# VH-VL binders against Lon protease homolog 4, chloroplastic/mitochondrial (LON4), part 3

Target 1, 223 residues: Lon protease homolog 4, chloroplastic/mitochondrial (LON4), of Arabidopsis thaliana (Mouse-ear cress) (q9m9l7r79to301)
Amino acid sequence: VIALPLPHKPLIPGFYMPIYVKDPKVLAALQESRRQQAPYAGAFLLKDDASSDSSSSSETENILEKLKGKELINRIHEVGTLAQISSIQGEQVILIGHRQLRITEMVSESEDPLTVKVDHLKDKPYDKDDDVIKATYFQVMSTLRDVLKTTSLWRDHVRTYTQACSLHIWHCLRHIGEFNYPKLADFGAGISGANKHQNQGVLEELDVHKRLELTLELVKKEV

## First folded at step 6 (VH-VL; framework fv_mosunetuzumab)

Design s25 (from a4 with heavy chain G105S)
Fold by ESMFold2-Fast, scan of step 6:
Structure s25 (fold): chain C 223 residues (1-223), chain A 121 residues (1-121), chain B 112 residues (1-112)
Amino acid sequence: as target 1 above (223 residues)
Amino acid sequence: EVQLVQSGAEVKKPGASVKVSCKASGYTFTDYYIHWVRQAPGQGLEWIGWIDPYSGGTKYNEKFKGRATLTADTSTSTAYLELSSLRSEDTAVYYCAREYDYGSSDYFDYWGQGTLVTVSS
Amino acid sequence: DIVMTQSPDSLAVSLGERATINCKSSQSVLYSSNNKNYLAWYQQKPGQPPKLLIYWASTRESGVPDRFSGSGSGTDFTLTISSLQAEDVAVYYCQQYYSYPTFGQGTKVEIK
């Protein structure tokens, strides 16, 4: 799978993310992937530099154009997201996050763009009828409902998740009421004001109850 | 209601490949992982791997890595197992099985009827 | 990989009597964070696929008669059939799902 570096935040499963790809070789490879069945790429958060305190977004974007092969793989987190390539319009590519991935090895060390082999990650099995995880789920749900209802600012953020959340907040609230435990944890983290390290931590947590607890702490800070 | 229907018995020569199908009905195909498990005559059960029909993501038992390929066709709600470089010890009944809940359990509530693959020279 | 070992390989039990099947894992399948045992039991009758009986070591699947019960924790597990019926003649398998799935070799239950 093509490895796409993300400079600012990880792609959370269920979320849409527009990216701008200026490298013609990468764009051509993504367009070719869309022609094949299962048009997917891997999206991986870029690791912070030792001097990340003063990084500008323009400087970060310039650096992404220069990272190739082993240099790129050393600069991205090994856990990322399987990204469906939804559309390509000029340099703009719309990604939809599906499931977590872990990089196992490089397939084409000398090729541009970077291609990696991945393990598709699966949540650690859990008992959905267990009272403890169920209680945490309901706390996350009630806190999210409160957050989504208290300001109109969050409606813009939620628009990046699903088409259902673009119509009206009440349609979104109805939709999330049907989420399973992993999906609720991912959704809550993605709409929270969490920094990229906190969201990367949520993405990496395969224990669903622990992931719900991480999300609960993030979402509580929004109330 | 929920049913997994597999393709018919196959007889193959050593070195050949076989492709077994598993057609799902009675539920939303993309809402459940499909696992493949085999059983040699008179022997126990051996896990081969899983596929997520929604994403196409797969995981394989290391014993079958490089020989087994799991795929799914969402338009026909059908999962496939292809096993290459067949050996006589691959003679077994091959089952597809549905994961109890989407991505949250590795135990199986519904199983296909099984497909006997015989490898003989 | 986790190796599952069942005992006995076969047992003959009179109708109405108790049948006990044991299952041992080579390492613990108890997850300390949720205190759950990642163990399931299946019943397989001749010419049929396996049927789920029990999951999480002791939770009975819907529609499974209450004469079937699972117990145990960590590395030692037991499936009990309290009063054997004619339709219970089958091979029984334990399965761990703490890591990638592995099964026991099976225990054949027959009527005396």
Scores: ipSAE 0.536, ipTM 0.802, lowest interface PAE 2.6, mean pLDDT 86

Design s26 (from a4 with heavy chain G105Y)
Fold by ESMFold2-Fast, scan of step 6:
Structure s26 (fold): chain C 223 residues (1-223), chain A 121 residues (1-121), chain B 112 residues (1-112)
Amino acid sequence: as target 1 above (223 residues)
Amino acid sequence: EVQLVQSGAEVKKPGASVKVSCKASGYTFTDYYIHWVRQAPGQGLEWIGWIDPYSGGTKYNEKFKGRATLTADTSTSTAYLELSSLRSEDTAVYYCAREYDYGSYDYFDYWGQGTLVTVSS
Amino acid sequence: DIVMTQSPDSLAVSLGERATINCKSSQSVLYSSNNKNYLAWYQQKPGQPPKLLIYWASTRESGVPDRFSGSGSGTDFTLTISSLQAEDVAVYYCQQYYSYPTFGQGTKVEIK
């Protein structure tokens, strides 16, 4: 699978993310993938450089155009997201997050674009009827409903980034009421004001109860 | 009613490939992982792998990695197991099975009826 | 790779009597974070696919008679049929799902 670096935040499962691909070789490879029966790529968050941790987002985006092969693989997080290539319009590519991936090895070092082998990750099984995880789920759901009713910014984020919420807030509230535990954890994290490291931590957490707890902490900060 | 209906029995020569289908009905196909499990005549159960019909993501038992390919067609709600480089030891009943409930559980509430694959020269 | 070992290989029990099947895992299937045992039990009758009986070591699947019960924790598990009936003649399998699914070799339950 093609490895696409993300500069600002990880792609959370269930969310849309527009990216801008200026490298014509990468763009051509994505167009070819979409023409074939495999309209998927891997989306991986860039690691922060210790000496460049916060300074310039423009410098971060400039450096992406220079990273190739093994240098790129060493600059991205090992855990990322299987991304469906929904549309390509000029340099803009719309990705839809599906499931977590872990990079196992680089397929081609001298190839441009970078191609990696991945393991598809699966949530650790959980007992849906366990009272402890159920209580955490209901707390996340209750907090999300309160936040979505009281803040226009959160409603705007949901409408922009989630397919279920593009038309009306009531459709969004009804839709999230039907979410299973993993999906609610992902949704809450994705619409929260969490920084990229917090969202990466959510993405990496395969224990669903722990992921719900991380999400609850993030959404509680918004009330 | 939830049902998993598998394709009919197959007879293959050593070295050939076989493709078994499993058609799901009565539930949202993309909400549940599908696993494949085989059972040689008179023997126990052996897990082959799983597929997530939503993402197309797969996981294989190392014993079958490189020989087994799991795919799913969401337009027909059908999962497939293709096993290549067949040996006589691959003679078995092959089952598809749905993961329990909704989500991620790795134990199985509904099973297909099984497909007998016989490998002989 | 977690190896599941069942005992006995076969068991003959009179109608109405208790049948006990043991299952041992090569490593613990107890997840300390949620205190759950990742173990299931299945019943398989001739010519049929396996049928889920028990999950989470002791939770009985809907529709399964209460004479079936599961117990144990960590590496040692037991399936008990408190009063064997004619329709219970089958092979029984334990399965772990702590890691990649693996099954025991099966225990055949017969009427004496």
Scores: ipSAE 0.439, ipTM 0.767, lowest interface PAE 3.1, mean pLDDT 85

Design s27 (from a4 with heavy chain D106E)
Fold by ESMFold2-Fast, scan of step 6:
Structure s27 (fold): chain C 223 residues (1-223), chain A 121 residues (1-121), chain B 112 residues (1-112)
Amino acid sequence: as target 1 above (223 residues)
Amino acid sequence: EVQLVQSGAEVKKPGASVKVSCKASGYTFTDYYIHWVRQAPGQGLEWIGWIDPYSGGTKYNEKFKGRATLTADTSTSTAYLELSSLRSEDTAVYYCAREYDYGSGEYFDYWGQGTLVTVSS
Amino acid sequence: DIVMTQSPDSLAVSLGERATINCKSSQSVLYSSNNKNYLAWYQQKPGQPPKLLIYWASTRESGVPDRFSGSGSGTDFTLTISSLQAEDVAVYYCQQYYSYPTFGQGTKVEIK
């Protein structure tokens, strides 16, 4: 898969992310991938330094133009997200996060778009009926409902691939009630005020109960 | 209600490829991983791999990597196993099976009826 | 890979009596973080696919009669049928899912 660097935050499964692809070679490769009915890329957070100091899109452009092949792979986190290419309109590409990926090796380098081989990651199995994980799930749900009722700031800053949450809080509250454990953990982290390192930690945590615990800490800070 | 219906028996010569289908009904196809498991005559059950119909992601048992290809067609709610470079040792009943409860563990609540693949000269 | 070994290979039990099947894993399938055993049991009748009986070592699948029970932890597991019925004649398999799935070789249960 094409490796797309993200400077500001990781792509959380279930979330939309608009990106702006200025490099014509990268854009052409994404369009070709979509035509072949393999409309997926890998989205990987940039490691610190360049991304920590950036305050504008021009900083991102400078980073993307500078980093190629091996230099780029050394500057991105190993764990990222399988990103569905939902639409391409000019330079704007809309990604939808699906599942966690781990880079195993580089396929291409030089000036061509970075292409990597990946392992598709799967959550560590869990017993959904166990009282301990169930209790943590309900704590996350309860705290999340409080956050959603007390502020609408999350509507402006984050999107889910399900549009119900963008339209009305009643529909959003109904919608999250249907979430399974991994989806609730991911959603809560994504709407929290977590920094990129905290969100990357959530993305890397394949133990669902531990991920729910991480998310609970993040959403409690928002009440 | 929930059903996995597989394609019929196949007889193949050594070196050929076979493609087995598994049509799902009675549930949301993209919500559950589909696994493939085979059972040779007089032998135990052997796991081949899984596919996530939602993402198209796959994982293979190393023994089958390079010979097995798992795919899924969400428009028809059908999963496929293609096994290439067939040997007589590949003679077995091939099962598709649904992973329990939306990825909570690799144990299987619903199974297809099985497809007998016979490899003989 | 984790090797699963069942004993006995076959078992003959009278109707209404207890049947006990053992399963050993080559390494522990207990996950210390959640204290769960990643083990399932299946029933397979001739010409049919396996049917899930037990998961998480001791949780009975919906619709499975309460005469079926699972026990054990770590590397040693047992499936018990408290009062064997005629319809219970089948081959029984244990399966671990702590790593990629592996199955025992099966135990055939028949009536005396």
Scores: ipSAE 0.630, ipTM 0.820, lowest interface PAE 1.8, mean pLDDT 86

Design s28 (from a4 with heavy chain Y107W)
Fold by ESMFold2-Fast, scan of step 6:
Structure s28 (fold): chain C 223 residues (1-223), chain A 121 residues (1-121), chain B 112 residues (1-112)
Amino acid sequence: as target 1 above (223 residues)
Amino acid sequence: EVQLVQSGAEVKKPGASVKVSCKASGYTFTDYYIHWVRQAPGQGLEWIGWIDPYSGGTKYNEKFKGRATLTADTSTSTAYLELSSLRSEDTAVYYCAREYDYGSGDWFDYWGQGTLVTVSS
Amino acid sequence: DIVMTQSPDSLAVSLGERATINCKSSQSVLYSSNNKNYLAWYQQKPGQPPKLLIYWASTRESGVPDRFSGSGSGTDFTLTISSLQAEDVAVYYCQQYYSYPTFGQGTKVEIK
């Protein structure tokens, strides 16, 4: 799979993310991938080497253009997201996050664009009827309802979620009431004001109860 | 009401390929992973792999890697197992099975009826 | 991979008597963070696919009679049929899901 570095935040499953691809070789490879039914790439958060790496979008774009092959793989987190390539218009690519991936090895260190072998990650099995995880789920749900009712943050972040949440707050509240445990954890993290390191931690956590606890910590800060 | 209905028995010669189908109904096809498990006559169960019908993502048992291909067609709610380079030891009943709990469990609540694949010269 | 071993290979039990099937895993299938055993039991009758009986080592699937019970932890597990009925004649399989699925070789339960 093509490895796409993300400069500012990880792609959370269930969310849209627009990216701008300046490298014509990368863009051509994504266009070729999109010709296949359900085309996919891997989306991986860029590691911080210095504070300046994330200071501005222009600085980040310059850094991404310089990082190739083995150097790029050493600068991205090994856990990322399987991203569906929804559309390509000029340099703009719209990604939809599906599930977690882990890089296992590089296909070729001299290849442009960077291509990696990945393991498709799956949540550790959990007992949905267990009272402990159920209690955490309801705490996340309750806190999220408070966040959505009382803060303007939902208007900025919830629009990027693939299920309809942009029309009226009550439509969004209805949708989240139907979420399973992993989906609620991902949704809550994605709409929270969490920094990229906190969201990366959520993405890396395959234990659903622990992921719900991480999300609860994030959304409680919004109330 | 939930049903997994598989294609009929196949007889193949060594070196051939076989493609078994599994048509799902009674639930949202893309919400559950589909696993494939085989059972040689009079023997136990052996896991082959899984497919996520939503993403097309797959995972294979190392024993079958390179010979097994799992695919899914969301327009017909049908999962497929293709096994190539068939050998006599591939003679088995092949089952599709629905994963429990929306991709969070690798135990199986519903199974197809099975497809007997016989490999003989 | 985790190897599952069942004992006995076959078992003959009179109607109304207790049947006990053992399953051992080559490594622990107990996850310390949630204290759950990642183990399921299936029943397979001739000409039919397997049917889920038990998951999480001891949780009975909806619709499964209460004469079926699962017990054990870590590496040693037991399926018990408290009062064997004629319809219980089948092969029984344990399965771990702590890692990628592996099954025991099966235990055939017969009458008398």
Scores: ipSAE 0.452, ipTM 0.768, lowest interface PAE 2.9, mean pLDDT 85

Design s29 (from a4 with heavy chain Y107A)
Fold by ESMFold2-Fast, scan of step 6:
Structure s29 (fold): chain C 223 residues (1-223), chain A 121 residues (1-121), chain B 112 residues (1-112)
Amino acid sequence: as target 1 above (223 residues)
Amino acid sequence: EVQLVQSGAEVKKPGASVKVSCKASGYTFTDYYIHWVRQAPGQGLEWIGWIDPYSGGTKYNEKFKGRATLTADTSTSTAYLELSSLRSEDTAVYYCAREYDYGSGDAFDYWGQGTLVTVSS
Amino acid sequence: DIVMTQSPDSLAVSLGERATINCKSSQSVLYSSNNKNYLAWYQQKPGQPPKLLIYWASTRESGVPDRFSGSGSGTDFTLTISSLQAEDVAVYYCQQYYSYPTFGQGTKVEIK
């Protein structure tokens, strides 16, 4: 799979993310991928360096254009997201997050664009009827309903979610009531004001109860 | 009623490939992982891998990496197992099975009827 | 890989008597964070696919008769049929799902 570096935040499953691909070779490879059934790429957050000042997005973008092969793979998080290529219009590519994945190795001939082999990650099985995880789930749901009802988060972040909550808050509240445990955890984290490291932590957490607890922490800060 | 209906028995020569289908009905196909398990004559059960029909994501038992390919077609609610470079020891009944969702365990609540693949010279 | 070993390989029991099947895992399938054992039991009759009986080591699947029960924790597990019926003649398999699925070799239950 083509490895797409993300400079500002990870792609959370269920969310849309527009990216801008300046490299014509990468863009051409993504267009070719879309001709195949189920066109997918991997989306991976960039690691911070000790010397990064993080004050200039142009410096980060210049570095991304120059990093190839082994240098690029060393600069991205190992855990990322399987991204469906929804549309390509000029340099803008719309990604839809589906599933967590982990880089296992680089494909030897794929310096430009970087191509990697990945393991598709699966949540650790859980007992849906366990009282402890059920209690955490309902706390997350209750807190999200309060946040969505009392704040502007539903206007700014909820509209970037693939299952559209854009018509009215009541449609969104009804819809999230049907979410399973992992989906609720991902949704809550994605609409929260969490920084990129906190969201990367949520993405990396395969224990669903622990992920719900991380999400609860994040959404409580929005109250 | 939930059903997984598999394609019919196959007879192949060593070195050939076989593609087994598993058509799902009675539930939302994209909500459940599909696993593949085989059973050689007189032997126990051996896990091959899983596919997520929603994302197309797959995971394989190391023993089958490079020879097994799992795919799913959401328009027909059908999962496929393709096994290449067949050997006589691949002779087995191949099952598709749905992952149990009530507890989100890798226990399998519904199974296909099985497809006998015979590899002989 | 986690290796699952069942005992005995075959068992003959009279109608109405207790049948006991043991399953041992090469490493613990107990997850400390939720205190659950990632273990299932299946019944397979000739010419049929396996049928799920028990999951989470002791939780009975819907529609499974109460004469079937699962017990044990960590590495040692037991499937008990309290009063064997004619329709219970089958091969029984344990399966772990703590890691990638692996199955025991099976225990054949016959009427004496």
Scores: ipSAE 0.438, ipTM 0.764, lowest interface PAE 3.2, mean pLDDT 85

Design s3 (from a4 with heavy chain Y100W)
Fold by ESMFold2-Fast, scan of step 6:
Structure s3 (fold): chain C 223 residues (1-223), chain A 121 residues (1-121), chain B 112 residues (1-112)
Amino acid sequence: as target 1 above (223 residues)
Amino acid sequence: EVQLVQSGAEVKKPGASVKVSCKASGYTFTDYYIHWVRQAPGQGLEWIGWIDPYSGGTKYNEKFKGRATLTADTSTSTAYLELSSLRSEDTAVYYCAREWDYGSGDYFDYWGQGTLVTVSS
Amino acid sequence: DIVMTQSPDSLAVSLGERATINCKSSQSVLYSSNNKNYLAWYQQKPGQPPKLLIYWASTRESGVPDRFSGSGSGTDFTLTISSLQAEDVAVYYCQQYYSYPTFGQGTKVEIK
């Protein structure tokens, strides 16, 4: 699949993310992919380099335009997200996250855009009737409901990132109540104020209970 | 009711390919992984791979990688197993099976009736 | 790959008596983080697909009679039929899902 680098945060499953693709060759490849049924690309968070102090006032957008091929693959996280290409208008591409991917190898070393082979990742199986994971799930749910109803800032953010929340907040709260364990963990992390490394950690955690615990930590900070 | 209905028996020559279908009904097709498992006459069960009908993502048992192709057509709620370069040892009943709950385990609550594929000269 | 080995290959038990089938995995299928065993049991009658009996080593599938029970942890598992009925004549398979699914070779349960 085409590897799309993300500079600011990972694409969380279930979320919409607008990106700006200035490279005409990459944009053309995405347009061609979108013509096919079920057009997909891989979305991968950009790694910080060892000189983290250089990141202050960094030109992240310029970095994406300059990194190509093998240099790019060395600068992105191995675990990313299968991204459906929802729309392309000019340079703006809207991605919808589906599931986690792991890069296994680079297909086109000298070709632009970067193309990688991926393993489709699956959550480690869990017992949904287990009392411990169920308790964690309800704690995440309760905390999210409290955050969403006590602050208008989070409501506005949620409306832009979930289809179910586009109309009214009480419909959103009802929909959240129907989320399964992985979806709740992903949703909570995605709307939290977590930094990109914390969100990448959530994305990489295939143990659903551990992922719910990570999400709980993030959303508790918002209360 | 949940049902997985498979295509009829096939007889193929060595070196040929076979495509088995599995039509799902009674549930949302894209919410559950579909696995393929085969059983040679008088033998045990052998896992071939899974497909996620929602994303089209697949995973294969290494023994079948390169010969098995799993696909799904969401418009007809049908999953397919295509097995190429058939050998006599591929003679088996091929089952499609639904994963118990999306994301909660690779154990199978509903199975198709099975499709007998016979490979003989 | 995790290899699943069942014993015995076949078992003849009188009606109303206890039938015990063993399943051994080549490595542990117990996940320490959730303390769950990733092990299922199936029943297969001639000409039929397998039917799920038990998952998570000991959880009985809805509609499965309570005479069927699963036990064990780690690498050693047991399926018990406390009072064998005529309709229980079948081949029984264990399956691990700790890694990619693998099945035992099966145990045939007969009456006599």
Scores: ipSAE 0.422, ipTM 0.763, lowest interface PAE 3.2, mean pLDDT 85

Design s30 (from a4 with heavy chain Y107H)
Fold by ESMFold2-Fast, scan of step 6:
Structure s30 (fold): chain C 223 residues (1-223), chain A 121 residues (1-121), chain B 112 residues (1-112)
Amino acid sequence: as target 1 above (223 residues)
Amino acid sequence: EVQLVQSGAEVKKPGASVKVSCKASGYTFTDYYIHWVRQAPGQGLEWIGWIDPYSGGTKYNEKFKGRATLTADTSTSTAYLELSSLRSEDTAVYYCAREYDYGSGDHFDYWGQGTLVTVSS
Amino acid sequence: DIVMTQSPDSLAVSLGERATINCKSSQSVLYSSNNKNYLAWYQQKPGQPPKLLIYWASTRESGVPDRFSGSGSGTDFTLTISSLQAEDVAVYYCQQYYSYPTFGQGTKVEIK
């Protein structure tokens, strides 16, 4: 799978992310994937120093487009997201996050664009009827409802979530009540004010109860 | 009612490939992982791998990696197992099985009826 | 891989008597973070696929009679049929799901 570096935040499952691809070879490879193969790529967050304020984000993106092959693979997190390529219009590519991936090795010498082998990751099984994980789930749900009703921080992020949540707040409130444990953890992290390190930690946590606990900590800070 | 219905028995020669289907009904196909397990005559159960119909993601038992291919067609709610380079030791009943509630266990609440694959010359 | 070993390979039990099947794992299947044992039990009758009886070592699947019970923790597990009935004649398998699924070799339960 093509490895796409993300400079500012990881792609959380269930979320849309627009990216801008100025490298013609990368863009052509993504278009070819949509034509001949399953329309997927891997999206991987850059390590520590990739995040920038608005005025320096253009510099960061230009520098990152110059990273190739082994230099690039050494600067991205091993755990990322299987990204469906929803649309390509000019330089703009819309990604939809599906599931967690882990890079196992670089394929061939595919440096332009970087191609990697991945393991598809699966949540560690959990007992959904266990009272402890149920209690954590209801705390996350209650806190998210409070955040969505009492703050404006969610407004920018809700628009990037797939499904009915992208339309109206009341559709989102209704939809949330139907979320399973992993989906609630991912949604809560994605709409929180979490920095990229915190969101990457959520993405890497395959223990669903621990992931709910991480999300609870993040959303409580928004109340 | 939840059902997994598999394709009929197959007889193959050594070196051939076989493709077994498993049609799901009675639930949302993309909400549950599908696993494949085989059982040689008079022997125990051996896990082959799983597929996530939602993402198309797969995982294989190392013993079958490179010979087994798991796919799923969401438009027909059908999972497939293709096994290549068949040997006499591959003679077995092949089962598809639904993983217990999405994400909550690699144990299996519903099984297909099984497909006998016989490899003989 | 985690190796699952059952004992005995076969047993004959009279109607109404207790049947006990043991299962040992080569490694612990107890997850310390949630204190759960990742172990299931299945029943398989001739010509049929396996049917789930027990999961999380001791939780009985819906519709499974009360005479079936699971116990144990870590590496040693037991399936008990408290009062064997004619329809219980089958091969029973334990399965771990702590890692990639592996099954025991099976225990055949017969009448008489």
Scores: ipSAE 0.612, ipTM 0.815, lowest interface PAE 2.0, mean pLDDT 85

